# VHH binders against o26223, part 43

Target 1, 191 residues: o26223
Amino acid sequence: MKLLWTSQHIKVTVHIDGKVSKMDVLEAIKTRRSIRKYQDREVPEELIDKILDAAMCGPSAVDERPWHFIVVRNREMLEKIPEVHPYGAMVKDAPVAIIVCCDSSLEKIPGFWVQDCSIASQNILLAAHSLGLGAVWTGVYPLEDRVEGIRRLFSIPEHVIPFSVIPLGYPAENPGTRDLFDPDRIHLEKW

## First folded at step 3 (VHH)

Design a96 (framework vhh_gefurulimab)
Fold by ESMFold2-Fast, scan of step 3:
Structure a96 (fold): chain B 191 residues (1-191), chain A 119 residues (1-119)
Amino acid sequence: as target 1 above (191 residues)
Amino acid sequence: EVQLVESGGGLVKPGGSLRLSCAASGFTFSNYDAAWFRQAPGKEREFVSAITTGGSTTYADSVKGRFTISRDNAKNSLYLQMNSLRAEDTAVYYCARKPFEEIVHFDYWGQGTLVTVSS
């Protein structure tokens, strides 16, 4: 695909068929699914860079932006994650995983780093989906055994807290979309 | 009302096989990840196996290669095929449902079915 400017000040993306085809934000949110089976296909560094750029664009409490990211491509390291994370078996089969971490020294307001890192994690999932990749969120914090297991495995300093592990790759499964709208959870003007 | 009901437990000799079933009702089973846990006498509950809505499976190292988890969404059922059973597999087996995405807990559990591996 090419991105061009016209004399009408219009920015256009063109591919071989000459037509722009992109998933909008609402569609991306509604169609994203957890993907746990991946093709035996490498994810380009350029796509990982785009995903991490999107992760860092999330809001954070008092703009503290406490997140750090570890990108894991080493097969032997990916194979060790299920040993310390019992629901992370799919990670060993992924071409790459991102570990979302919080540097507690960057925290400006106590406790909000959990929300900050949750937002960053969701942005990773949505960005991956928008780029044709599949990913799944696997929780680390607040389970102390998982936190310490991941910390030791990746030499994470004591002041840094591993929050989530997100394996990703090109999808090898296609779960259908879900309709999760529940009007009983919406209260107008008061509870 | 959400319900999960296990069946298929019993007495079996070492090296034998059993198939556990879990019948789900009161919710759309196909929308949920599902798992098997077990609790041996005097021990804490441990994870055995899980299956996602997409069909991806996870196994505890102690059962990998011996147990197979599967689901039948048309029958609202979860299964655990247990082969090459050992005395240490003796436990009450529970099925559980898990909401979409990774969470720290399962929101509904069955009452359990007893599996005894003994000569």
Scores: ipSAE 0.000, ipTM 0.251, lowest interface PAE 11.1, mean pLDDT 85

Design a97 (framework vhh_7nfr_2)
Fold by ESMFold2-Fast, scan of step 3:
Order: sequence, then C-alpha cells, then structure tokens
Structure a97 (fold): chain B 191 residues (1-191), chain A 120 residues (1-120)
Amino acid sequence: as target 1 above (191 residues)
Amino acid sequence: QVQLQESGGGLVQPGGSLRLSCAASGFTFSNYDMSWVRQAPGEGREWVSSISTSGGSTYYADSVKGRFTIARDNVKNTLYLLMDSLKSDDTAVYYCARKPFEEIVHFDYWGQGTQVTVSS
C-alpha cells in the first residue's frame, strides 16, 4: 500500500504494507535505546508532527511550556552541527534533527525551564521509538560553547536557549535492551 | 567499587594483530555500553571504539574502521578489541572505559591501560 504524505513544501509518497506493531507505554520506555545509525530513508512530516505534539504534552513548571522546536532537514546544516557540538557526529548522518529550545520570555519560575525541556526531549525520544523511529539525545545546555555555537548556526535570538539536539530516523542498528531495574536504589519510608 | 583491568598489549610488527581484553568488576557489566580509548606518547586521548550492551551496535573511529573489531562477553564480564593490520600510528596506551547511558564519547570509569607498541 501507498500513502500520500504532504508537507508544506513536499508531496511524499510512502509505501506501507499495512502492518502496525503496537507498543504499550511501559514497553516503549523499557525498550527505547539511543540510535545513532539511520537508514537512508526520509521521515514523513506527519510523523515529525506527531512527535512534536507529544513533546508539547509534557508537564512544565506552572504550565510555562517554554519550549520551541527547530526541525532541521537541510543536509548542509546537519553537517555543520558536529563543528559546534563535537559529540553530535551522528547528526550529519540523520535525515532530520530536532533542536529543543527554551524561550526565556515564557519562563515563569527561574531555572525550571531546564526540567521542562528535559521532559520535552524525553517525550521526543519515546514518541519516535513508538513510531518505529530511532533517536538520540545530545546535550547542548549547560555547555556555553555548544549553546553559543548552536545559536549562531541556526540564528537563534539571545532570549532563546538551545537545550538539546535530537537526530532521528529509521534505525539501522539494534543495540538491544537493558535490564536497568536496581532495587538497591529504592528506599522504603527512610533512607 | 568499579574496576576495569586491561591486558593483551605488547610489541607487534607492522601489519600484525593483537587482541586486547578488559575484565570488568564491581558493576553489572551487561547494563553498560563500553569503549576503548587510546593515548599515544605526547598526544591527547583518542576515542577508538564503542559497543552497546547487547553488542548489537558498534562504533569506530575513522582511523581504525575496517581494521579493529570491538566485542564483548557479558557472561565473562569481558570487553575485547581485536586489532588487525596494525600500523606504527596505532602505538599507544589503550584504555578500557565505561560509557554512561545515552553518551557516545563521555566516560565515567577508566582502566589502568595496556601498552601497544607497533615496531619492526
């Protein structure tokens, strides 16, 4: 089966065989892994829209919702990210990246925007995984050199702080899952 | 406490092969991505390779891609680096490093290192 996807500028035809795997929330959380190798395959704009919708549904301090998002598909721009974010080398190989930003003018409580943008970033990773995509969180804030580099590269105004860069695509690797449950980190009633 | 102990280094001729091992203890080895990092005399540290928890994903520096293979044995809590077609530029102290979750080249624990010398 072919589905016709239409972005603002591009009409894309995607072939889908009509099969959809269902993943519950706990499975998505437990099986999500950082993915740094991507297929040479376009991610439909409709999936990016679903991911960003999920990102904006995260809780935020006093409902300040300070997040803004930059969607980067331009190959030249993606190739420049490693120059200002040394540990973001995988971004150049991704078909798309999302830059999570904080608009400080929307901040109601000082400092909580970091938690707000962390929550939005995690929702992007989980939503991508649930939709059959892979993604990886790469840190920008609080490293001042990365913040300034990303700001200059994407013409981000001074009152907006780039928080994370999240490349994503269809996965070309399978790192497997981890057994991370550690009961020694759970204390009953007192430390 | 976390401990990483490398072995398998030594003197090898150009074009030769070596197998490095890293014995891990003090943590659940199967829950961590692992890496090899090297430091040549007078140089900074250079990341060489990383492997995911299951071994299903491997990453290599461009300088070693196609020549080195990273592997792990989660039953024996051991990390390996199989080095083929060794060159003089591969001469370095090789460190086993534990990689925090979701980070590709940042490391929280390091071994003591094992010396690899490529010389005729």
Scores: ipSAE 0.012, ipTM 0.405, lowest interface PAE 8.2, mean pLDDT 86

Design a98 (framework vhh_7aqx_2)
Fold by ESMFold2-Fast, scan of step 3:
Structure a98 (fold): chain B 191 residues (1-191), chain A 120 residues (1-120)
Amino acid sequence: as target 1 above (191 residues)
Amino acid sequence: QVQLQESGGGLVQAGGSLRLSCTTSGFTFSNYDFSWFRQAPGEEREFVGAISTSGGSTDYADSVKGRFTISRDNAKNTFYLQMNSLKTEDTAVYYCARKPFEEIVHFDYWGQGTQVTVSS
């Protein structure tokens, strides 16, 4: 058996600066990179709406779908994020950021909201990439100082937990390729 | 076994230059972002500079911008910090660090540190 599997029958049409490009799902997954440098160019609200629609389409434990999203475009607010997130310096230079949150009042099964919000965060990254944008997932939960810093900055209620901050924009960098496939992590039939 | 090891520290006069090296082993060098940090006595560890996986993107702390340059040599599994126009306040232990390109939460491996002393 081969250790690498590809599916070429699933295709996605991507719009990049008004131009159409074709990308299959596996290509999207494999070529997505964290983007931390952005063009000085606004992201249309229509694209943000498409990204958030995709974010809400992820699987969720017992279909609890506990996610809420804060869309931040205000420059002064974006500039304050690095003060409460030490590795979020790039956020101040992004045209927009999405804060993924969990509304604990919607939780049906304890603890699975972390998986739910992780799925939503990854869907944001893939959807952004598919639309010609770049994004990066900056971690908030479970780091208590970051959780409370973001909560205070955006007036988030105590029953809502900020999970991730995802700045996004048109890419101003093109990272190199990565080869991350490791067959030693694949076990056949047994550990 | 993942290892990072600094070299090139020492004593230098203000206005002088030093080049630090971080030699690595135990992983695929080209898959990772790298950074330099420093720590002066009695202070928290401070970010100095970063270089992306491709080497095409670099970032610097405002205190060193224009004076320090970070670079990498994928063939040698080594990355560098060229320090020019050194000031007495640059005196610190300098640490190299590795992080995965997709991870911004924390740095996963650190070197042991190399002392840089800038005399007036």
Scores: ipSAE 0.013, ipTM 0.397, lowest interface PAE 7.9, mean pLDDT 85

Design a99 (framework vhh_vobarilizumab_d1)
Fold by OpenDDE, second read of step 4:
Structure a99 (fold): chain B 191 residues (1-191), chain A 119 residues (1-119)
Amino acid sequence: as target 1 above (191 residues)
Amino acid sequence: EVQLVESGGGLVQPGGSLRLSCAASGFTFSDYDMAWYRQAPGKGRELVAGITYGGSTSYADSVKGRFTISRDNAKNTLYLQMNSLRPEDTAVYYCARKPFEEIVHFDYWGQGTLVTVSS
């Protein structure tokens, strides 16, 4: 019985300049780059909604789905983020940022929330890219100064942990594609 | 044509139970997230419960522990089991379908079924 693994090609439909383009999941993964320069152009709310929808589609430990998202468009707040995040300079230049957080009260198994929020963060990046936007993952957790800085800045409750800050915008740079395949990292059956 | 038809509403005493059903047609039911909303007299429509295509559920705080949303994909039917009903649960209850690409919005609604909780 040949288990025909019908590789369900997940295709993402993207509206770019009024045209629907389709980017398959492998293309999105392989061509995605961190983007740190953005155009002076607003990101439609519809695109953010799609990105957040994608962010919530990832698996989580025991389906705990501990993630919360803060969408930041306020210019003053965006400009303050670099004050508490030393590597977040590009955030002040983005039209919008998403802060991925974990509600610890939703955690069912301790420690897996990091994986959950990582998956959510990566889905944000992939979705953004598929939609013609540029984004970059700026890590907050587990650096205490960054965690506390973001917490204070956005009045995040103690039981909620800021995990990442992801600025988004139409890209103003093109870093090109990367071939990151390394067969030396693949081990068959044993190390 | 996409259709959602609610049933099971009626008059019930406080502390009583009802089971609502929503018959879905005109689309692949198993592929969509579904939800129950309600609208009380003089109030806005509010989310009561949601269920993903994969079966994950969510509830409004006001109904947690009392209401259970479920689905039977083989029957293309959405359910809402309502236990320990209260007068404040009185409302028209609506079945709703969530589009694939929308996080907050629903694209189709039923006509609703009235639930009245009164002594």
Scores: ipSAE 0.007, ipTM 0.258, lowest interface PAE 11.0, mean pLDDT 89
Fold by ESMFold2-Fast, scan of step 3:
Structure a99 (fold): chain B 191 residues (1-191), chain A 119 residues (1-119)
Amino acid sequence: as target 1 above (191 residues)
Amino acid sequence: EVQLVESGGGLVQPGGSLRLSCAASGFTFSDYDMAWYRQAPGKGRELVAGITYGGSTSYADSVKGRFTISRDNAKNTLYLQMNSLRPEDTAVYYCARKPFEEIVHFDYWGQGTLVTVSS
């Protein structure tokens, strides 16, 4: 299948060129890991388009959908991210990064944009995993220095808030998963 | 507050052995991958050994077969058993907590323990 759509005013064509996710939803959730080492391989634009499509499908408070995305492939720009994000060193080695932003002019209810952008960020991680890629969410908001550093680096206007930086690529590591189920955190009927 | 405190360093003759310990506090130790790094005089830090929360181990080629990383989750302690020590193993050894799924992560390193291998 071939899907033509627009993202941030850019017309793109997404192909399903025999790349089909075989993970069910629970498997994807349970096996996704933060990936911080990437192969020296380009990520096709078609996969980024699929990931961003999935990011925009999340629920949002009062359907405000305040998210905007910056796709960064320029090596010089990726290399500058660690200068304003002290724990984003892996970003310089990634073939691409997505910056999840909130356009505050689209906010309909104060404060819920954080949840909206969190949902979008998690969908990016899950979609990347389902497509055979690895990614990691590096936190920006609410750390003021990182917010302002990323804003200046990418010429982000003051009414837009950078929320997360998510480098992604083909994984060059395969960390194991943990059994994180803790029944002591489940309360029946009352606390 | 996350704290890592290394101990067990010292002066040892070539061919000797040392056991380093790292006492961890301020986090659920059993949930994290842990590592030993070293920094030789005038050089950058290098990863020498890693251990996952599940006990799987990995080693740098320079130490494989000579060093053994282990953990005791009941004591919140990480170990590095160093055998057949060589002058090139001289370094400050650091215990480190590896990131897992933190969206905000700070590197947690101990203060280090000096290992000197000299005749």
Scores: ipSAE 0.408, ipTM 0.680, lowest interface PAE 2.0, mean pLDDT 88

Design b1 (framework vhh_8pnl_2)
Fold by ESMFold2-Fast, scan of step 3:
Structure b1 (fold): chain B 191 residues (1-191), chain A 119 residues (1-119)
Amino acid sequence: as target 1 above (191 residues)
Amino acid sequence: QGQLVESGGGLVQPGGSLRLSCADAGFTFSNYDMAWYRQAPGKERELVARITTGGSTNYADFVKGRFTISRDNAKSTLYLQMNSLKPEDTAMYYCARGPFEEWVYFDYWGQGTRVTVSA
């Protein structure tokens, strides 16, 4: 499918159509932005599979890899997320969301699952961006009301902790790129 | 940096309009995403509207079609145009400075401006 839009005197055509991005990893990291506006367009299953593959490739403390993922495409369920997540209003407009969870039965070292699930969440954001999609990390853990709200909504068992909700879609906004390099935060040899 | 200073609140009848302003005394306003939050007595602070450095906006469902967030980088000022005000909009309104790449809270809050919608 082609994205075709026209300003007063110019027609621009953008080809995405599930095409694998040729963006290198540094470009992906530097140009990724949180996207909260999505086109009314479905995300192919093959792209979600690629994103989840990337999510599972992150480093994990003592290689415990405690992450589990819930893929939500059901419109009724997506519309209920804002009821339990006050910063999740954009989820109702997304074609799909991924819920990153920790299965505590897989935990080998106490507490490091937070870092593991953070890495998985960031990989989802980077992979989505590299594939021409937009996404945003909406925080669940450690906010008790959000954790329990999401748990109840998706029938998540007590030994599994919902960590983040990440809506994804083809972007309908362009916040641009940030220049964030700050050499004052780099210390040579010691503090 | 500088303090965020909200203004423009007041008493208005249902169906009326108000324009809130948030002045950022800092010198890097254009580098930050900005947002408006509100808090009614006895309720949690909730997001009303957000605007990125690039001008992209997001609104809470309860204000969509009625409120418009905008920014003027030359004046280092954030605005919230509030139309068709309802009694349920009665709250303290706070501006916040991002960058909102993180998901939980804004990194800087103003003192707030009170909006009361009552006959």
Scores: ipSAE 0.017, ipTM 0.366, lowest interface PAE 6.3, mean pLDDT 83

Design b10 (framework vhh_8pnl_2)
Fold by ESMFold2-Fast, scan of step 3:
Structure b10 (fold): chain B 191 residues (1-191), chain A 119 residues (1-119)
Amino acid sequence: as target 1 above (191 residues)
Amino acid sequence: QGQLVESGGGLVQPGGSLRLSCADAGFTFSNYDMAWYRQAPGKERELVARITTGGSTNYADFVKGRFTISRDNAKSTLYLQMNSLKPEDTAMYYCARGSYEDLWYFDYWGQGTRVTVSA
């Protein structure tokens, strides 16, 4: 619809080689990296609102849109996440994390909520990157111990399933980009 | 994809140091997250350290401050610098490659290199 520069309350810029640059959609997709080191700097609420708006714009099976999001800024709560998520050590050092959840009462097609929440999670990662932030998807579902650990920690009701924990912040690392294009995975007309 | 070949293991006294290397013959080494795992006799395999394509690192609590993981993409080689070695570090050490975006699961393993810490 609108360019990020014209729709944002805060204009977002990326500094490359000392110059200010804008990232288009393909560039954002290709240069997004998992970021696990964050500056000790608050993320404004308006940027979180932009990210969550983008998360909710993804396609959803029969438009069920079962997503709910928990925004965690409380340091004590962030510090407890690694206790229930063995690969979430970086979350304690992030200024904020988003927990993507599925409200099963909103589910219209059995099982498609996983795809819905995957799409929402990816949109969070891309939106964060486009806004000059770094983020990483740490998996919760379908690992039973992580699901129940996160549920208990954040008082998530039984009909709601925590899907992913996404810490985010201003990046304190610059991992570069990957070359992932593999033409052997493209089949023309038939397998 | 290439073969992973570990080297650098050996017998060392407590407090000693070893540097493990893992050579990946695959031409796309730089596209993979890499890890070191270990397996002590009679125990299950456990993650020691990980490094992303961009160089971000994570360590198991039992090696923090003593071990350093690093990579050289030009040489397609992964390293583990092991300092202040303890008898508890005695294990077969395995190089692994994979994706850790979600599960941190690595399913391609090398042959291993043996580390023994004793007098």
Scores: ipSAE 0.006, ipTM 0.249, lowest interface PAE 11.2, mean pLDDT 82

Design b11 (framework vhh_8pnl_2)
Fold by ESMFold2-Fast, scan of step 3:
Structure b11 (fold): chain B 191 residues (1-191), chain A 120 residues (1-120)
Amino acid sequence: as target 1 above (191 residues)
Amino acid sequence: QGQLVESGGGLVQPGGSLRLSCADAGFTFSNYDMAWYRQAPGKERELVARITTGGSTNYADFVKGRFTISRDNAKSTLYLQMNSLKPEDTAMYYCARYHVIEEFPKFDYWGQGTRVTVSA
């Protein structure tokens, strides 16, 4: 399996080739939806670079920044993901997927890599949405069979833990927005 | 899953002894409370013994007086000395790591386990 360029070789593109969404942060958070149906369109590498830049900008416990990312565009490899991830059927229909991984050798505070990789995963979803793409988080860790399956499929070394698989592309569905505000979950001054 | 590797299990006769080890391949072992759990076939996983970063120990009633938990921070290794073993001690034994950042938030992580069988 071909590894991605290191972070030093990933081109972070700030070029605007056309129009970038003028969605503010709060709007992006409120309107992001899980997208599982994608158009038959390639995602430009410039947008992937922007998404990965955003992924790396999240807070990280003791600044350990343990994440590494695998960008998968190979159709045959995308088609094999559902074999090791039973609820990842949509991945085979996506033009690209990002696998979020933890390099455990970079871990400074045991266990906080889960939060670090969760933050990176959410930033990928929000950045994709802000750029007019759709994405969905498919869980890998802490399910041992999925961790082992993804590790084997992508030749991930033993000290690296695959955390999530995020397929993304131009949306072929629009589920609309949800009103999730629940004031019963807000307590003033104490429980 | 984690960087914990259990070893030392095996087949032993009733009344025998075994010493389990848990090697932490990561760093900051000295910053963790550590524990041994076990799971017998058809039963829930249960706490056997715990040791804090300061060396304080706590034991389940069913092993008190027979098992001793200890740690070697220089070797990043946790131990469980098991004496006077009984058939009911037969189980998969797991090492767990706990990280305390604040007094109340706490995370525990499991190793792969080592099998202990007590029978003739």
Scores: ipSAE 0.000, ipTM 0.063, lowest interface PAE 23.6, mean pLDDT 81

Design b12 (framework vhh_8pnl_2)
Fold by ESMFold2-Fast, scan of step 3:
Structure b12 (fold): chain B 191 residues (1-191), chain A 120 residues (1-120)
Amino acid sequence: as target 1 above (191 residues)
Amino acid sequence: QGQLVESGGGLVQPGGSLRLSCADAGFTFSNYDMAWYRQAPGKERELVARITTGGSTNYADFVKGRFTISRDNAKSTLYLQMNSLKPEDTAMYYCAAFYVIEEYPGYDYWGQGTRVTVSA
């Protein structure tokens, strides 16, 4: 068995029988990196649909599923995001971005929508990676100026809270691997 | 250029000590991870020491046991205590602040550097 870099520099495994498999869940989690440089290449709608399906499969508090998503492909709109998000400069270079929002009218238990939308955001990153795309989570909530800037830019109603902006595309960079396992953070049976 | 201002550099003999300070004159510092980097003549910029918002520290192997990084959030000041200085420590020393709410912040704040020369 060998590892191959395939389209968009995503590794796949080739079994000894010659068959190719996609990365498994653990591999996807461990090899996902933030990608901020994108090819000048459109992302098919079918891939965005798969990513959003995966986003909605996350757990949520009391099954409230408060998330809504805005898919942004319009170049003029993408170019305006850095004006309201200081760390979103790369968004203008992405072919598409997904804005993860909370519809507060769907909230069943106060405050847990933050965890719900975090889970949806992470699922977007993992699904994108598994499909040969690169993405990065740029934070919006709880920074009031970013929340209101994104709200105004995308005509988001008052009862909906923009949580994150996730640009994505075919990666134009291949960051090195990270070894993040820290056994000092694991406590057995008690602190 | 950032709002960070380094001070405390100078010429010192081998075995001497210096304390570098990095003052924030215009932003709230308690939410930033802080670090000291250095760039020796003819070399790339490298991490010397980092301190997190919670006070956890990390040191490059070449300074462990000799340098101490610390922060005073009430005074918005970062310090690097440098003891047992060696000629190999000669470099421009830079203060850096990293806003860590994103995996990679787009806006790191850097100072202009303070020069440390260790020679006879």
Scores: ipSAE 0.006, ipTM 0.129, lowest interface PAE 10.3, mean pLDDT 83

Design b13 (framework vhh_8pnl_2)
Fold by ESMFold2-Fast, scan of step 3:
Structure b13 (fold): chain B 191 residues (1-191), chain A 119 residues (1-119)
Amino acid sequence: as target 1 above (191 residues)
Amino acid sequence: QGQLVESGGGLVQPGGSLRLSCADAGFTFSNYDMAWYRQAPGKERELVARITTGGSTNYADFVKGRFTISRDNAKSTLYLQMNSLKPEDTAMYYCATYLWEEFGPFDYWGQGTRVTVSA
């Protein structure tokens, strides 16, 4: 059977690079790409606030909401991130980065904080894209050297675990779209 | 990464054509998005064209209507057909595969092939 996949959903008005456009949720999900090159432009605090609001709106196991966020705009601090994260070279060129952290003291169900912080990280990426920004998720947890390096650099307490570093800014590259739908990964009624 | 090898570059006159090839024997070609980038002397690398695993294509505005990207998964080969070449197309051309959505930023890049458009 041939399946038809089309975008017929709730339409959302988005402000992109000074222009207003409509992007429904499915289109936002399908067109978001990792962006590693940024314009030399400041990201307004208003947009960061909207992104962080979206980050905290994700589902959380037993509503534990263990996330904390560090917003880094200081150029000297951004330039030090690649020293403790070998694949985070692009962070030094971003106007801002968000570090997603878990406060272990808020955890109600052992281990589910990883899912909670993953959901928050993805919401940051989607919200950034919907607002005309580009972002990329650089992995920190569970790589022990990166966890401890980021903790040291940002004076993060022992009971708090840095999970991801997400640089963002106005995009200076356009990698285009992907066609990732694979029907062989879908099983009806049984494996 | 020594697994992608570009070929087909050369010197051509304005208005001429070239076909670039990118061959791979070291990984599962059909599982990756593929792209052609170029870097002109003194400039940054820029995306020329991209093709997804499903065959969807994307072109930079400066090559639309002149260049065609295609892939042959059975032969593990990526192509760039370049028509109506201009002096502004002079650059080193690279093929690449994407792992952009991995949590570690790494890409597989070829060694490049030189294209010079001159009278």
Scores: ipSAE 0.014, ipTM 0.199, lowest interface PAE 8.2, mean pLDDT 82

Design b14 (framework vhh_8pnl_2)
Fold by ESMFold2-Fast, scan of step 3:
Structure b14 (fold): chain B 191 residues (1-191), chain A 120 residues (1-120)
Amino acid sequence: as target 1 above (191 residues)
Amino acid sequence: QGQLVESGGGLVQPGGSLRLSCADAGFTFSNYDMAWYRQAPGKERELVARITTGGSTNYADFVKGRFTISRDNAKSTLYLQMNSLKPEDTAMYYCARFDVLEEYPSFDYWGQGTRVTVSA
């Protein structure tokens, strides 16, 4: 099986079931879209492992690498996420979700864990897209009610901060691609 | 990886000297703070010495007074002069670059390493 996406500017072809078209880095960045509709199909563990490997390859302030990841496949647990995350309704329909967490005991520079976990979250989205999957970043930190709700739901210890919930699966929607380049936001030599 | 190339390692007797080099073939070397790290078998990688773009240096206590880090921006090369070598200095030595455009630089860009063995 393969999926063919066409947009105003770009055609993207993805072969599913072990046949993957090569997508260069710029193509992956430009064509990645938030996907909130998933096929009723399991994601192989080896693809999750590749995605998490990519997440851990992000740059990190003073190489603190504070990331921990919870992989959630249990249907009962996925169905409870929308109860503590108002914009996470799609999570219950995903075959799997990754919760990106910061272990504060690994933090070397105060506050930079937010950037570290943002980088890990974006790498998850890009890696998923490159592997023919769709994903969306649903925000947890810095919203106190969501942080506490996710912490309680997954028995996350006090020194660990849940940062984002990223459901993923084989995409069941095609929003197309966007052209977002805005030269008015580029300043040469000075503001 | 692959753009930073370490060299100069080898086998020396205790009390000997070695000069390590790290060549940057593809980057704008002068824009980056640089460091030497080492890793002995079965141990974690540890910082040996750092040098900023402006030439300020910092050393681990276990090498202070014995090792000297320096850079040549015209040659895009980082150096580590190692004197009075001890068996405890036996390790794979790596160079790393830091992006000076970041407020807190990342360590995640490593060379392939050069082996130093100090043995009688």
Scores: ipSAE 0.000, ipTM 0.078, lowest interface PAE 20.5, mean pLDDT 82

